VH-VL binders against q96il0. Designs and how they scored, part 334

Target 1, 167 residues: q96il0
Amino acid sequence: APERGAERRDTAPSGVSRFCPPRKSCHDWIGPPDKYSNLRPVHFYIPENESPLEQKLRKLRQETQEWNQQFWANQNLTFSKEKEEFIHSRLKTKGLGLRTESGQKATLNAEEMADFYKEFLSKNFQKHMYYNRDWYKRNFAITFFMGKVALERIWNKLKQKQKKRSN

## First folded at step 14 (VH-VL)

Design Zb12 (framework fv_ebrasodebart)
Fold by OpenDDE, second read of step 15:
Structure Zb12 (fold): chain C 167 residues (1-167), chain A 120 residues (1-120), chain B 108 residues (1-108)
Amino acid sequence: as target 1 above (167 residues)
Amino acid sequence: QIQLVQSGAEVKKPGASVKVSCKASGYTFTEYYISWVRQAPGQGLEWMGWISAHESYTNYAQKLQGRVTMTTDTSTSTAYMELRSLRSDDTAVYYCARDQSYLPRGHDYWGQGTLVTVSS
Amino acid sequence: QAVLTQPPSVSVSPGQTASITCSGDKLGDRFAYWYQQKPGQSPVLVMYEDSERPSGIPERFSASNSGNTATLTISGTQAMDEADYYCQAWSSSTRYVVFGGGTKLTVL
């Protein structure tokens, strides 16, 4: 009985960018595009005297980034897999091999691929809608906390100026 | 109201498999991840893994790799956890819990738990 | 794997303030979550995102984060608060959920 190859259920790619900024950096760093998501990761600077609001903002930004990395890594993997399956299926239906006579990978024309893209977008429409909704929600929250942090910084600067005038 | 309802208690022999179900209601099932957490008698909480309801991506705890399989049925809004090659140390209450989309965050809703007893 | 460390037990008198700590590497970079578990019951989320309180959780529950230590504080502790408390975080490197060892809170 042929051992049915255990279909390796694609584990979500561990898309943790290995990009590490220099330890002495006082700025946010942008890494190279991630291999799976094609998104550039940002390494956020941590101030020595980070306030609770600044910390919360940083954590929200970091989580949102990781959320985006995860979504696009998964989406790209799914897209690549389904694209390959589509190509193989269409070539088979045409009675064509996976390779041309010249040994190159057989490809479909632009019109045939347009059908794939339309079907893929239709199939994933709801997922994209949920992504967009959550993207707006997250960015709204980040923007709100950016405002809070800005106000806190202004207030702290004013207090410091008052204290210097009183001495 | 959001609810996670799990299947009933199971008694299994060593080497057997168990499959626990978790039916979700009161929310859009495909927008969230499901995590599985177990608790041995008198012990703490142990995370087992998570599954995405929309894409069926999974991430399993290293300790359970090769023995655990998580699946979802979007038509019934049900998550499943199968644990194979059961041992006595797998005796625990198994919980399903809801996670936020794309990131395993805090578990805001929990199932009632399923007791799995592994005895000779 | 990231490990979250909690004290195994904390004891308080009724009306006093209970503090439960959770320490772990990079906990300053991730949100902490807290769960209450009573005997024979499922865990209940009592605090999320370091300091946010779910609806239905009493105001006497609060949480904070300082560096790599999260703290759950219960002001005016009541007998009904006697339970096991677990901290939880998410590991970005492994995408695992990590629980603390749990703390048994006893109200004397």
Scores: ipSAE 0.659, ipTM 0.851, lowest interface PAE 0.8, mean pLDDT 89
Fold by ESMFold2-Fast, scan of step 14:
Structure Zb12 (fold): chain C 167 residues (1-167), chain A 120 residues (1-120), chain B 108 residues (1-108)
Amino acid sequence: as target 1 above (167 residues)
Amino acid sequence: QIQLVQSGAEVKKPGASVKVSCKASGYTFTEYYISWVRQAPGQGLEWMGWISAHESYTNYAQKLQGRVTMTTDTSTSTAYMELRSLRSDDTAVYYCARDQSYLPRGHDYWGQGTLVTVSS
Amino acid sequence: QAVLTQPPSVSVSPGQTASITCSGDKLGDRFAYWYQQKPGQSPVLVMYEDSERPSGIPERFSASNSGNTATLTISGTQAMDEADYYCQAWSSSTRYVVFGGGTKLTVL
C-alpha cells in the first residue's frame, strides 16, 4: 500500500472548512479517505430545484476537489517512491541488505531520515508555493460564485414574498 | 495578443523519439496549464496530458504512461512534449492548448499543430 | 479512448437549427465544453462551462448539459458553421480530460 499523508502533515494546513456550502445541508456527507491523496471527499446534496447558477457553483466545487485530490495523490506517490529509493541507497552504502536476518524490512533511524525529509521539502518548496497560489485563487472564485448564489436566493425570496402578499 | 506557436513538422523512424515545442506569448505563462492533444489523420482528438507552467502538476493519459514526458521553460514561456519509442500509429498532428489553472475555462487558445510522421 | 458518445454526422439546411448531442454517464454533473474544427485548422473553443459563450462566438451558438446529455445548438445555421464539432469534459473516474468522437456538421 502506498505510504500516504506524511508530507501533507508536514506542510501548511488544508483549507477544507473554506469549502462549506452557502447553505448548511444535512444531506451532505463525507466519504472515507481517498487511497492515494488521503483526503476525504465531500459528496454534495443536489436540491430538486437547483438553479443554473447553483449547479455551476456545485460543479466548480467538485472540480476543485478533484484537482486538489489529484495534486495530493501525485505528491504522496512521489514521496513514497523517493523515500524507498533513499532508504535503498543508504542501506547499499552501509553494505546492508534490504531485509534483516528475521526477514523484516530494514529501516533507517530518525536521524538518518532527517536528511531525506529536509531534502524532499526543499526540492518541493516551489511546487507547494504554486499549489497554494492556485488554491487561493480557486477559493476566491468559489467565494465569488457563492456571493452570486446568495444574491439570487435573496432576490427570489423577495419576489415570492411580493407574490404571496398580493394574493 | 495571445499566441501559442509550435515547432515544425517532424519525420521519424519507429523506435525514435520526438520533442515538440510550444512557445506562449501575450499572457502570464505561469497562470495556465498546457494540454497536449493529438489527432491522427481523419480521426478525432485524443488528450495526452497536462503540465502546469512551473511543473508543479503533471498528469498523463494512461495509454501513454511511460512513453511521454512534458516539461516547461518559464524563462522562454515554452512547453515541451517528448514522446519516446515511436510507432506508426503515433503519426498525428500534435497540438498544445492552454487552460486556466484556477478556473475550468476549457482550452481557449490552441497552437497551430505539429505534424509528426512515423514511417520506415 | 472516447468515454463520450457523439453522432458521427448531422445535416441541416441553411437557416435551420442544428442540434449536436454528447452522451456520457452523469455528464450533467460535470462541465461540458465544445470545440469547432475546420479542415486543416486548429480547434476553436465555441462553448465552455456547459452554456457560456467565449467572446467573438455568435449568439446563435448555445448549449445545455443535464442528466447524461450535453447539447450544442446552432440557430439559423450558416454555411460557415460547417465543421467537425467535439465535446469535452473531465472524467471524474480517471481524473483526466476526455473528448467525444466528434460530429461532422454538413450545411447543404
Scores: ipSAE 0.623, ipTM 0.829, lowest interface PAE 1.3, mean pLDDT 83

Design Zb13 (framework fv_ebrasodebart)
Fold by ESMFold2-Fast, scan of step 14:
Structure Zb13 (fold): chain C 167 residues (1-167), chain A 120 residues (1-120), chain B 108 residues (1-108)
Amino acid sequence: as target 1 above (167 residues)
Amino acid sequence: QIQLVQSGAEVKKPGASVKVSCKASGYTFTEYYISWVRQAPGQGLEWMGWISAHESYTNYAQKLQGRVTMTTDTSTSTAYMELRSLRSDDTAVYYCARDQSYLPRGHDYWGQGTLVTVSS
Amino acid sequence: QAVLTQPPSVSVSPGQTASITCSGDKLGDRFAYWYQQKPGQSPVLVMYEDSERPSGIPERFSASNSGNTATLTISGTQAMDEADYYCQAWSSSRAYVVFGGGTKLTVL
C-alpha cells in the first residue's frame, strides 16, 4: 500500500505544481444523508491555485450548508419529540397501552395523526416562511458569486489563449 | 439611526436568574439575528449564542447549554437573554449585537452592555 | 469547538504597520471577522468576510485569511488605533461563532 501510494504520486501529472490533488476528480462530492438533518452533505473540491473569489464562493456555500443542516436537525428533533408526545397523550386519553401485543410502539390512525400534522404545520408556519426567505436570499448570493467566478474563468481562459499565441 | 439599547445593571445572588433585554430601533428587526456576547472583567469576548428575530433559528454555546434561553418579541423589536443558576464566574458585561440573518457578515452594531454582578 | 489563538500584545510606533494574527485549524476555510474595543466601550466591527471593510473604517485597515492564519494589518498606525482587537470566525455547526482571546495593541 505504501509502495503503491508512492508510485501513484510519482506518475501523477502534477508538473511543477506544489499541490498535487490525490484524485483526478475536479468536482464536489455528495455524501450520505446526515443522521440528524437527513440532508446530504457536500464536500467541496478545492482547486489548485484557488482565486480569492473562488475561495469566497466556497466559504459562502459551506456556511449556507452548515446553516441549513443546523435548521433541519433542530426541526427533525422537535418534530420527532412532539409526535411521540402527541401519540402518547392520545393513547392515554383512549385508555390504550403504549405498546402493541407484539411489543411494537402503538400508533394512531391517519385521521388522528392529521390533527398533529395540522397543528405542527400551523405553529411552525412562520418559522418555515422566514427559513424560506433566508434560503432564497442565500441562494441568490451564491448564484451571484457563481456568476462572478464564471466570468473570471472566461477571462482567464481568454488571457491564457492570448499569452500562448504571443509566446 | 440604528441603535440597540439594553436594560440596566443587575446585582444577583448565586443561584438566581437574570433576564437582559435588548431593544432594537432604526432597522427592520426581522432581517437580523441577535447574538449575545459576554465579557468578564479584564477578560476577552465570549459568545453565548444567537437567535433569529422570529425564533426560527437559535444556537447556544455548549458551555451554557441548559442554563441559557434566548427569545424575541417582534412587536417591540426586543431580544431577551435569560441566564439561570448564576455563579460568581457569570459576573460580566453582557452585550447584544446584530448580524444579518441571510449572510452573517459580522456584528456591525452592538448594545451598550449590561453589567451583571453575581455576589453573595 | 474551535480555538482561535491571538498574541496577547503587539507594540508599534506611530506611523508603523501593525500586524495582528489569529490562528486556528483550517481557519482559512472559514470567514474571519475583526473587532476593535477601547476601554469601557462596546466592540466595533472593523473587518468582515476576511478582507471587507465596513463603511466608515479607514482604508489603512486591511485583512487577509489563508491556511491556518488570519491577519489584521493597520498601515500608518495612529495613537487612536490603540485598543484590544478580537478575531472571530465560524467554527462548526454546533458552535457557529468563536472569538480569539484578543490582542492589546499599544502605540508608543
Scores: ipSAE 0.600, ipTM 0.810, lowest interface PAE 1.3, mean pLDDT 83

Design Zb14 (framework fv_ebrasodebart)
Fold by OpenDDE, second read of step 15:
Structure Zb14 (fold): chain C 167 residues (1-167), chain A 120 residues (1-120), chain B 108 residues (1-108)
Amino acid sequence: as target 1 above (167 residues)
Amino acid sequence: QIQLVQSGAEVKKPGASVKVSCKASGYTFTEYYISWVRQAPGQGLEWMGWISAHESYTNYAQKLQGRVTMTTDTSTSTAYMELRSLRSDDTAVYYCARDQSYLPRGHDYWGQGTLVTVSS
Amino acid sequence: QAVLTQPPSVSVSPGQTASITCSGDKLGDRFAYWYQQKPGQSPVLVMYEDSERPSGIPERFSASNSGNTATLTISGTQAMDEADYYCQAWKSSTYYVVFGGGTKLTVL
């Protein structure tokens, strides 16, 4: 009885960006595009006197970045897999091999691929809707905390100026 | 009201498999991840893994890789956890818990727990 | 695996303030979550995102984060607060969940 190969259920790609910024950096760094998500990772600077609000903002930004990395890495993997399956299925239906006479990988024309894209988008429509909703929620929260941090910084600068005038 | 309802207690022999179910209600099942956490008698919480209810992506604790399988049925809003090659040290209360989508979040809702006893 | 470290036990008198610490590598880069577990019950989320309180959790519960240490504070501790408390975080590289070892809070 042929051992049915345990279908390796695709584990979520570990979103480990290998990007390491310089140790002496005093600002945020943008890395090269990640090989799975194609998104550029940002390494956030941590100030020595980070306030609780600044820390919360940083954590929200970091988390949102990881969320985006994970989503697009998974989406790209799924897309690539389904695309390959579609191509293979279509070639088989046409009685064509996976390779041309010249030994190149057989491809489908633009019209046939348009059908794949339409089907893929339709199938993933709900997923994209949820992503978009969450994207807006997260960015709204980040923007809100950016405002809070800005106000806090202004207030702290004013207090410092008052203290310097009183001495 | 959001609820996670787990299957009943199981008694298994060493080497057997157990499959625990977790039925979710009160929210959109496909918008969240489900984590599984176990607790041996008198011990702390041990994370086993999570599954996405969107695309059935899984992430298992390294210690349990090869022995654990998590699945979801979106039509019934039910998550499943199968643990194979059971040992005496697998005796624990097993919990399902809800996580937010695409990001590790805290577990805001928990199942009631399922006691799995592995005895010779 | 990065382990979250908690004291095994904390004892307080009724009406006093209880503090439970959770320390871990890079905990300052991630949100901490806190759970209360009473004997024979499922864990209950009591604090999320370092300092946010879920609906239904009493105001006497608060949490903070300083560096790589998260702290759960229970002001005016009551007998009903006697339970095991667990901190939790996520690892960014693996997306693993990590729990602390738990702290038994005793109200004397």
Scores: ipSAE 0.621, ipTM 0.838, lowest interface PAE 0.8, mean pLDDT 89
Fold by ESMFold2-Fast, scan of step 14:
Structure Zb14 (fold): chain C 167 residues (1-167), chain A 120 residues (1-120), chain B 108 residues (1-108)
Amino acid sequence: as target 1 above (167 residues)
Amino acid sequence: QIQLVQSGAEVKKPGASVKVSCKASGYTFTEYYISWVRQAPGQGLEWMGWISAHESYTNYAQKLQGRVTMTTDTSTSTAYMELRSLRSDDTAVYYCARDQSYLPRGHDYWGQGTLVTVSS
Amino acid sequence: QAVLTQPPSVSVSPGQTASITCSGDKLGDRFAYWYQQKPGQSPVLVMYEDSERPSGIPERFSASNSGNTATLTISGTQAMDEADYYCQAWKSSTYYVVFGGGTKLTVL
């Protein structure tokens, strides 16, 4: 219901999760890091007289942001899962317990963890390379549309000034 | 000509696995995602997930997480969808469809569909 | 479980304008897509990125998307337009593709 939505927002933990833009914001603003992707979402300013071209650009930027956030959310979850599995597997092989005397999770030494990081990066190199290709192409397309929007805004701005002087 | 050609109909028992193939031709395979979409008899379209070429981006529907695996073979321009632990309610026509990886234009080309029947 | 809601059926007479709606929370902030499916056939993309027509789709097909509602409009509806129509968008947070439940268009 709407009431539950409002309550959920009001009961959010204090700090970055409660960040809100000024009510009269005229610019894009950056929110707190997403829990899963650890990326900061950009909230796009919507002009009152948004053109179809401006709408398309905003939707392309929003689409690319959601695409990017989901990729990194999946990647971070995969990393965390594989790291935990690696640690547990190695501790089991050594006959060691999964937790320290203080109740903290048992960890491997720096050299053993370095082997995991090298293997993880190596396995994901091709995946990240093609992700970067698509990321580059997406940003190229967005930049192209930003150029078109800039030209349209200049034209409309001049047109608006002319009309205002006529009145 | 752009085509997506799928493997033939399958009849499976509950608990089995099925692997459907989708061979693409007539375009640059590496510039597109392949979505898998199924349709139970008399029902609507249900998205299962998608995979980019070289498997750089893969995302599965929440309902199917853990049961579905999507892969590609870029040397043959073929995408695969494997569904495990089959149930009677997995009986459906399974479609592959393409969408651009860097600029989503919608699913503009679809395979002919593969009927998977799950029965005892 | 579809996040997009469509009416299950719409009926029009030949030559009339058909309107098929698709509703979802803040749908107008995302791209909407429309597919036509005839019995025994694969879906066909008829509208993309809210209001763009693929090559080969008749000009009588148009679409809009604002607020919470996307609309597919077919002007001068013909018997050949009789089909199931599905809307599609992206679900925020998970970036999952979602389809509407579908609308059966009957021309009679």
Scores: ipSAE 0.675, ipTM 0.868, lowest interface PAE 1.0, mean pLDDT 84

Design Zb15 (framework fv_ebrasodebart)
Fold by OpenDDE, second read of step 15:
Structure Zb15 (fold): chain C 167 residues (1-167), chain A 120 residues (1-120), chain B 108 residues (1-108)
Amino acid sequence: as target 1 above (167 residues)
Amino acid sequence: QIQLVQSGAEVKKPGASVKVSCKASGYTFTEYYISWVRQAPGQGLEWMGWISAHESYTNYAQKLQGRVTMTTDTSTSTAYMELRSLRSDDTAVYYCARDQSYLPRGHDYWGQGTLVTVSS
Amino acid sequence: QAVLTQPPSVSVSPGQTASITCSGDKLGDRFAYWYQQKPGQSPVLVMYEDSERPSGIPERFSASNSGNTATLTISGTQAMDEADYYCQAWRSSTYHVVFGGGTKLTVL
């Protein structure tokens, strides 16, 4: 009985970019595109006197970034896998091998690939809708906390000016 | 109301496998991850892994890699956790818990737990 | 691997304030979550995202984060608050969930 190869269920790629900014950086750094997600990671600066609101904002931004990295890494992996399966299936149906006579990888034409893209988008439509919804929610929250942090900074500057005038 | 209902208690012999189910209700199943957490008698909480209800991506604790398999059935809104090659130290209450999508957030809803006893 | 460290036990008198700490590497970069577990029951989320309180959790429960230490505070501690408390966070590199060792709160 042929040992049915245990279908290696694709573990979620560990999507953490190994990008490390310089230790003496006083600002946010943008890394190169991640190899899985193709998104550029941001390393957020941590101020010495970070307020609780600033910390919360930073954590939200960091989490949202990781969320995006994870989503697109998985999406790209799924896309690549399904694309390859589609190509193989279509070539087989045509009675064509996986390689041309010249030894190159056999490819499908643009029209045939258009069918794949349409099917892929249709299949993943709901997933993309959920992603978009969550994307808006997260960015709204981030924007809200950006506003709070801005107000807090203004208030703190005003208090410091008053204290300097009173001395 | 959001609920996670787990399968009943199991008694297994060493070397056997156990499969625990977790039926979710009261929310859109495919929008959340499910985590599995176990607790040995008198011990703390131990995370086992999570599964996405979207595409069935899994992430397992290193200690359990090769022995654990998590799956979902979206048609029944049910998550499954299979643990193979059971040992006496696998005796624990096993919990399913809901996580937010794509990122491990806090577990806001928990199953009632499933006691798995591994005895010779 | 970064471990979350909690005191094994905390004791308080009724009406006093209980404080439970959770320390871990890079906890300042991640949100902390807190769970209450009573004997024979499932864990219950009592605090999320460092300081947010779920609906149905009493106002006497609060939490804060300072550096790599999260703190759960229970003001006016009641006998019903006697339970095990666990902190939880995520590992950014692996997306693994990590729990603290748990703290037994005793109300004397």
Scores: ipSAE 0.640, ipTM 0.844, lowest interface PAE 0.8, mean pLDDT 89
Fold by ESMFold2-Fast, scan of step 14:
Structure Zb15 (fold): chain C 167 residues (1-167), chain A 120 residues (1-120), chain B 108 residues (1-108)
Amino acid sequence: as target 1 above (167 residues)
Amino acid sequence: QIQLVQSGAEVKKPGASVKVSCKASGYTFTEYYISWVRQAPGQGLEWMGWISAHESYTNYAQKLQGRVTMTTDTSTSTAYMELRSLRSDDTAVYYCARDQSYLPRGHDYWGQGTLVTVSS
Amino acid sequence: QAVLTQPPSVSVSPGQTASITCSGDKLGDRFAYWYQQKPGQSPVLVMYEDSERPSGIPERFSASNSGNTATLTISGTQAMDEADYYCQAWRSSTYHVVFGGGTKLTVL
């Protein structure tokens, strides 16, 4: 086991550990799914001589990732909590206990759980619509800056071709 | 003109709850989230959490989890922050501030602040 | 626990350059923001997205952010700049807003 890899390891608050990209990485790296959000984090490569525009794009992508991961971590927690509350409520209505004779958690059948999923989706429809609006706007901004970075790279490449030709 | 107008000062007993309001005007309320930031006398700024105008996204400071609730009323363009189980160390000026929900522009407009005093 | 560290105070004479630092682990990988607060007043955003200046903020305010340190620079400091200054960023993983402890700028 590499000693330096263990020393470079960082514990992520939302996961068991922060992943580390290999040294001399020239590309973005995708990590394992976060335990809370179930989303895979992207570790962004920072090139030497990163332009201000490239830096802004990278920071926008990083912030959008963190925003998105926290939304889904909270949403998954809310879903789990409301699911348990729904099961508890329905079992009380039926006059059943929260545990089976074997001591396991009592469950509802698929037909009864369909009621919960319908209510959850209906209740959260507007919330998800506005989340999607903001997600779309954030990705539009990222796409816009990706276009600006692409144009900058084309012009820089053109400048280098002109200098090479004149020399 | 863009304005955030907060409710007036409150004096509460330990263990009570307080609910501060922040009425927004002069912009499209639903395109911003509202952060709540407090400042104890002579101390620095402490972020409490933020909420989107449609309550589609909320995020609370870890220290305040379970004691704070943020809500909005889009019909009146008003944000609310309720803090429960008040302690003497909750004595502070409470600010609301806006930031864009889709861009990290920073808190460009702030309310005037609401002094909450927790004393016996 | 503050994750952003600022010096508690900075003193400068009128016309001189003031420099206020904000340190945090990998702060240069995220956007930094700066706020000015005068006694009895609400904070005012003076710099956003590392180095952008809002309309109405004088050109003598500038900022940078790289590595672990963000810096607010006030050139030709004036008496009206005397205030508390706070840096702000987003905490990794939780997407929580975090403020620095604040720096009291005194213009003598």
Scores: ipSAE 0.667, ipTM 0.861, lowest interface PAE 1.1, mean pLDDT 85

Design Zb16 (framework fv_ebrasodebart)
Fold by ESMFold2-Fast, scan of step 14:
Structure Zb16 (fold): chain C 167 residues (1-167), chain A 120 residues (1-120), chain B 108 residues (1-108)
Amino acid sequence: as target 1 above (167 residues)
Amino acid sequence: QIQLVQSGAEVKKPGASVKVSCKASGYTFTEYYISWVRQAPGQGLEWMGWISAHESYTNYAQKLQGRVTMTTDTSTSTAYMELRSLRSDDTAVYYCARDQSYLPRGHDYWGQGTLVTVSS
Amino acid sequence: QAVLTQPPSVSVSPGQTASITCSGDKLGDRFAYWYQQKPGQSPVLVMYEDSERPSGIPERFSASNSGNTATLTISGTQAMDEADYYCQAWDSNTRYVVFGGGTKLTVL
C-alpha cells in the first residue's frame, strides 16, 4: 500500500557520477570484475607521443586481455551449465522434483557434488594445460615487446644527447 | 609445406545438416586455431567462428549460434564444421583458415573451399 | 550489417598507387588485417597487425591504421593485383572476427 503523502519521483538527481578517473591520469587503471569472466579489466594509458612500437605493445596487451576474458567467460558458462545438468540428472534418478515442497531449488549434498567436481576437473585437464601454454607464450611476447620499447626509449635519449652536442 | 585440404562439394535439401572437414598438414596442429569463413555467391567473406585445435576455445558468430558446431581430431590433424537446419541462404563456399593461438597474426593459410548448395 | 566499411570499388592505371580504406569506430585501437582474393581462389593474407607483411608479399604492399581508418596501399600497381580486397579486425565488444564488405580493385 503506498503512503498517501509519499513522493514517487526525485525532486532532482543528487548528483551523477560522470566518470571514474584513475588516481593518476598518466597510469593504467583497473576496473570492476567482468560479469562473465570474473576478471578485472586493465584500461591502458595512452601516452601523448605514442610510438608505433608502443602502440603495437598496447594493442597486443589489449588483444591478450580480451582473449583471456573470453576463455574464462566460456569456461564459467560451461561449468554452470554442466553443474545444473548434473544436479537435474541426479534428482531425476532419485525420483525427486527440481523444487522442494517449500518452493526452493532442490540441491545435492557435498558428497554427490564431489563426484561432479572430480569429473569436471578430469575432463578439462587438457583444456587448462593448453590454456596455460598459450597464456605463457602470450606473456612472453608481451615481455619481449616491453623490452623493445625500453630499448627504443634508451636510444631516443642517446639521440637527444648527440643533437645537444652538435648544436 | 603447410596445407589445409577440405572435403568435396555437397548438395543438401533444406532442413538437412552438412559436415565439412579440413585436414591440416606441414605444421604442429595444436599450436593454431581454425576459423571457418563462408562466402555466398558474389558476396563477401562472413566469419562463422573459430576453434582451437585442442577444443578449449570455441566461439561462434551470433547469427549461427545453435546451428553450428566445430570440432577437431588431433590424431588426424582435422577440423570439422557442422551446420544444421540448412536454408537456401546457407548456399556458399565454406573455407577453413588457420590463425596462431598465441599471437594475433591473422589467417595466413586457407583451405581450397567447399561449395555447399542448399536446394530443393 | 558489416561493422567495417570499405568502398565497393577502386580503379587505378598500371604503375599508379592504389589506396583502399577500411573504416570502423576506433579501428585504430585494434589490429587490422588485409586479404586478397582472386576469382575462384581462396583469400591470401597480404598484411597483418596493421603494417606487417607476410613472407612472399611484395614490398609495394604497405598498410597503416589510425583513428577510425585502416588503409591498404599498393604502389606501382600491376595487372596481377586485380582482385577483391578484404579488411579484417577483432571486435572488442563481441570478441568476434569481423570482415569488411570488400573492395574490387581494377587495374586498367
Scores: ipSAE 0.617, ipTM 0.832, lowest interface PAE 1.3, mean pLDDT 84
Fold by OpenDDE, second read of step 15:
Structure Zb16 (fold): chain C 167 residues (1-167), chain A 120 residues (1-120), chain B 108 residues (1-108)
Amino acid sequence: as target 1 above (167 residues)
Amino acid sequence: QIQLVQSGAEVKKPGASVKVSCKASGYTFTEYYISWVRQAPGQGLEWMGWISAHESYTNYAQKLQGRVTMTTDTSTSTAYMELRSLRSDDTAVYYCARDQSYLPRGHDYWGQGTLVTVSS
Amino acid sequence: QAVLTQPPSVSVSPGQTASITCSGDKLGDRFAYWYQQKPGQSPVLVMYEDSERPSGIPERFSASNSGNTATLTISGTQAMDEADYYCQAWDSNTRYVVFGGGTKLTVL
């Protein structure tokens, strides 16, 4: 009885390669594009006297980045898989092999691939709508906390100036 | 109202498998992840894994790799957790919990729990 | 794997303030979540994102984060607050959910 190959259920790619900036950096660093998401990761600087608001903002930004990385990594994987399945199915229907006579990977024309893209977008429409909604929510929250942090910094600078004038 | 309703208690023999269901209601099922958490008698909470209701991606705790399978049925808004090769130390209350989309965040809603007893 | 450490037990008198700590190397970079669990019941989220309180949770519950330590504070502790409390975070490397060992709060 042929051992039915255990269909390796695609586990979510676990390790986003985190770019590690130089230890002495006092700035945010942008890494190279991630191999799965194609998004450039940002390493956020942690100030020595980070306020609770600054920490919360940093955590929100980092989480939002990871959310984006995960979404696009999954989306790209799904896209690649479904694209390959579509190509194979279409070639089979045409009675064509997976390889040309020259040994190259058989491809579909632009018109046939347009059908795939249309179908893929239609199938994933709701997913993209949810992504967009969450993207806006997250960015509004980040922007709000950026404002709070800016106000806090202004206030702290004013207090320090007053204290220096009183001494 | 958001609810997670789990299947009833199970009694299994060592070496058997158990499949627990978790029916979600009151929200869009496909927008969230489902985590599974177990608790042995008198012990703490142990995370088992999560499944995305989007593309059915899974991530399992290392300790349970090869023994656990999580699945979802979007048509019924139901998550399933199957644990194979049961042992006495798998005796626990099993919970499903809702996670936020694309990231395993805090669990804002929990099932009522399913007691699984593994006894000879 | 990230580990979250909690004291096994905390005891307080009624009306006093209870403090439960959760320590972990990644808590400076990730949000902490807190759960209350009473005997025979499912866990209930009592605090999220370090210091945010879900609707329906009493104002006497608060939480904070300092460095790699999260703290749950219960002001004016009541007998009904007697429960097990768990902290939780997310490991970005493994994408695992990590729970603390739990703290039993006793109201004397």
Scores: ipSAE 0.687, ipTM 0.868, lowest interface PAE 0.7, mean pLDDT 89

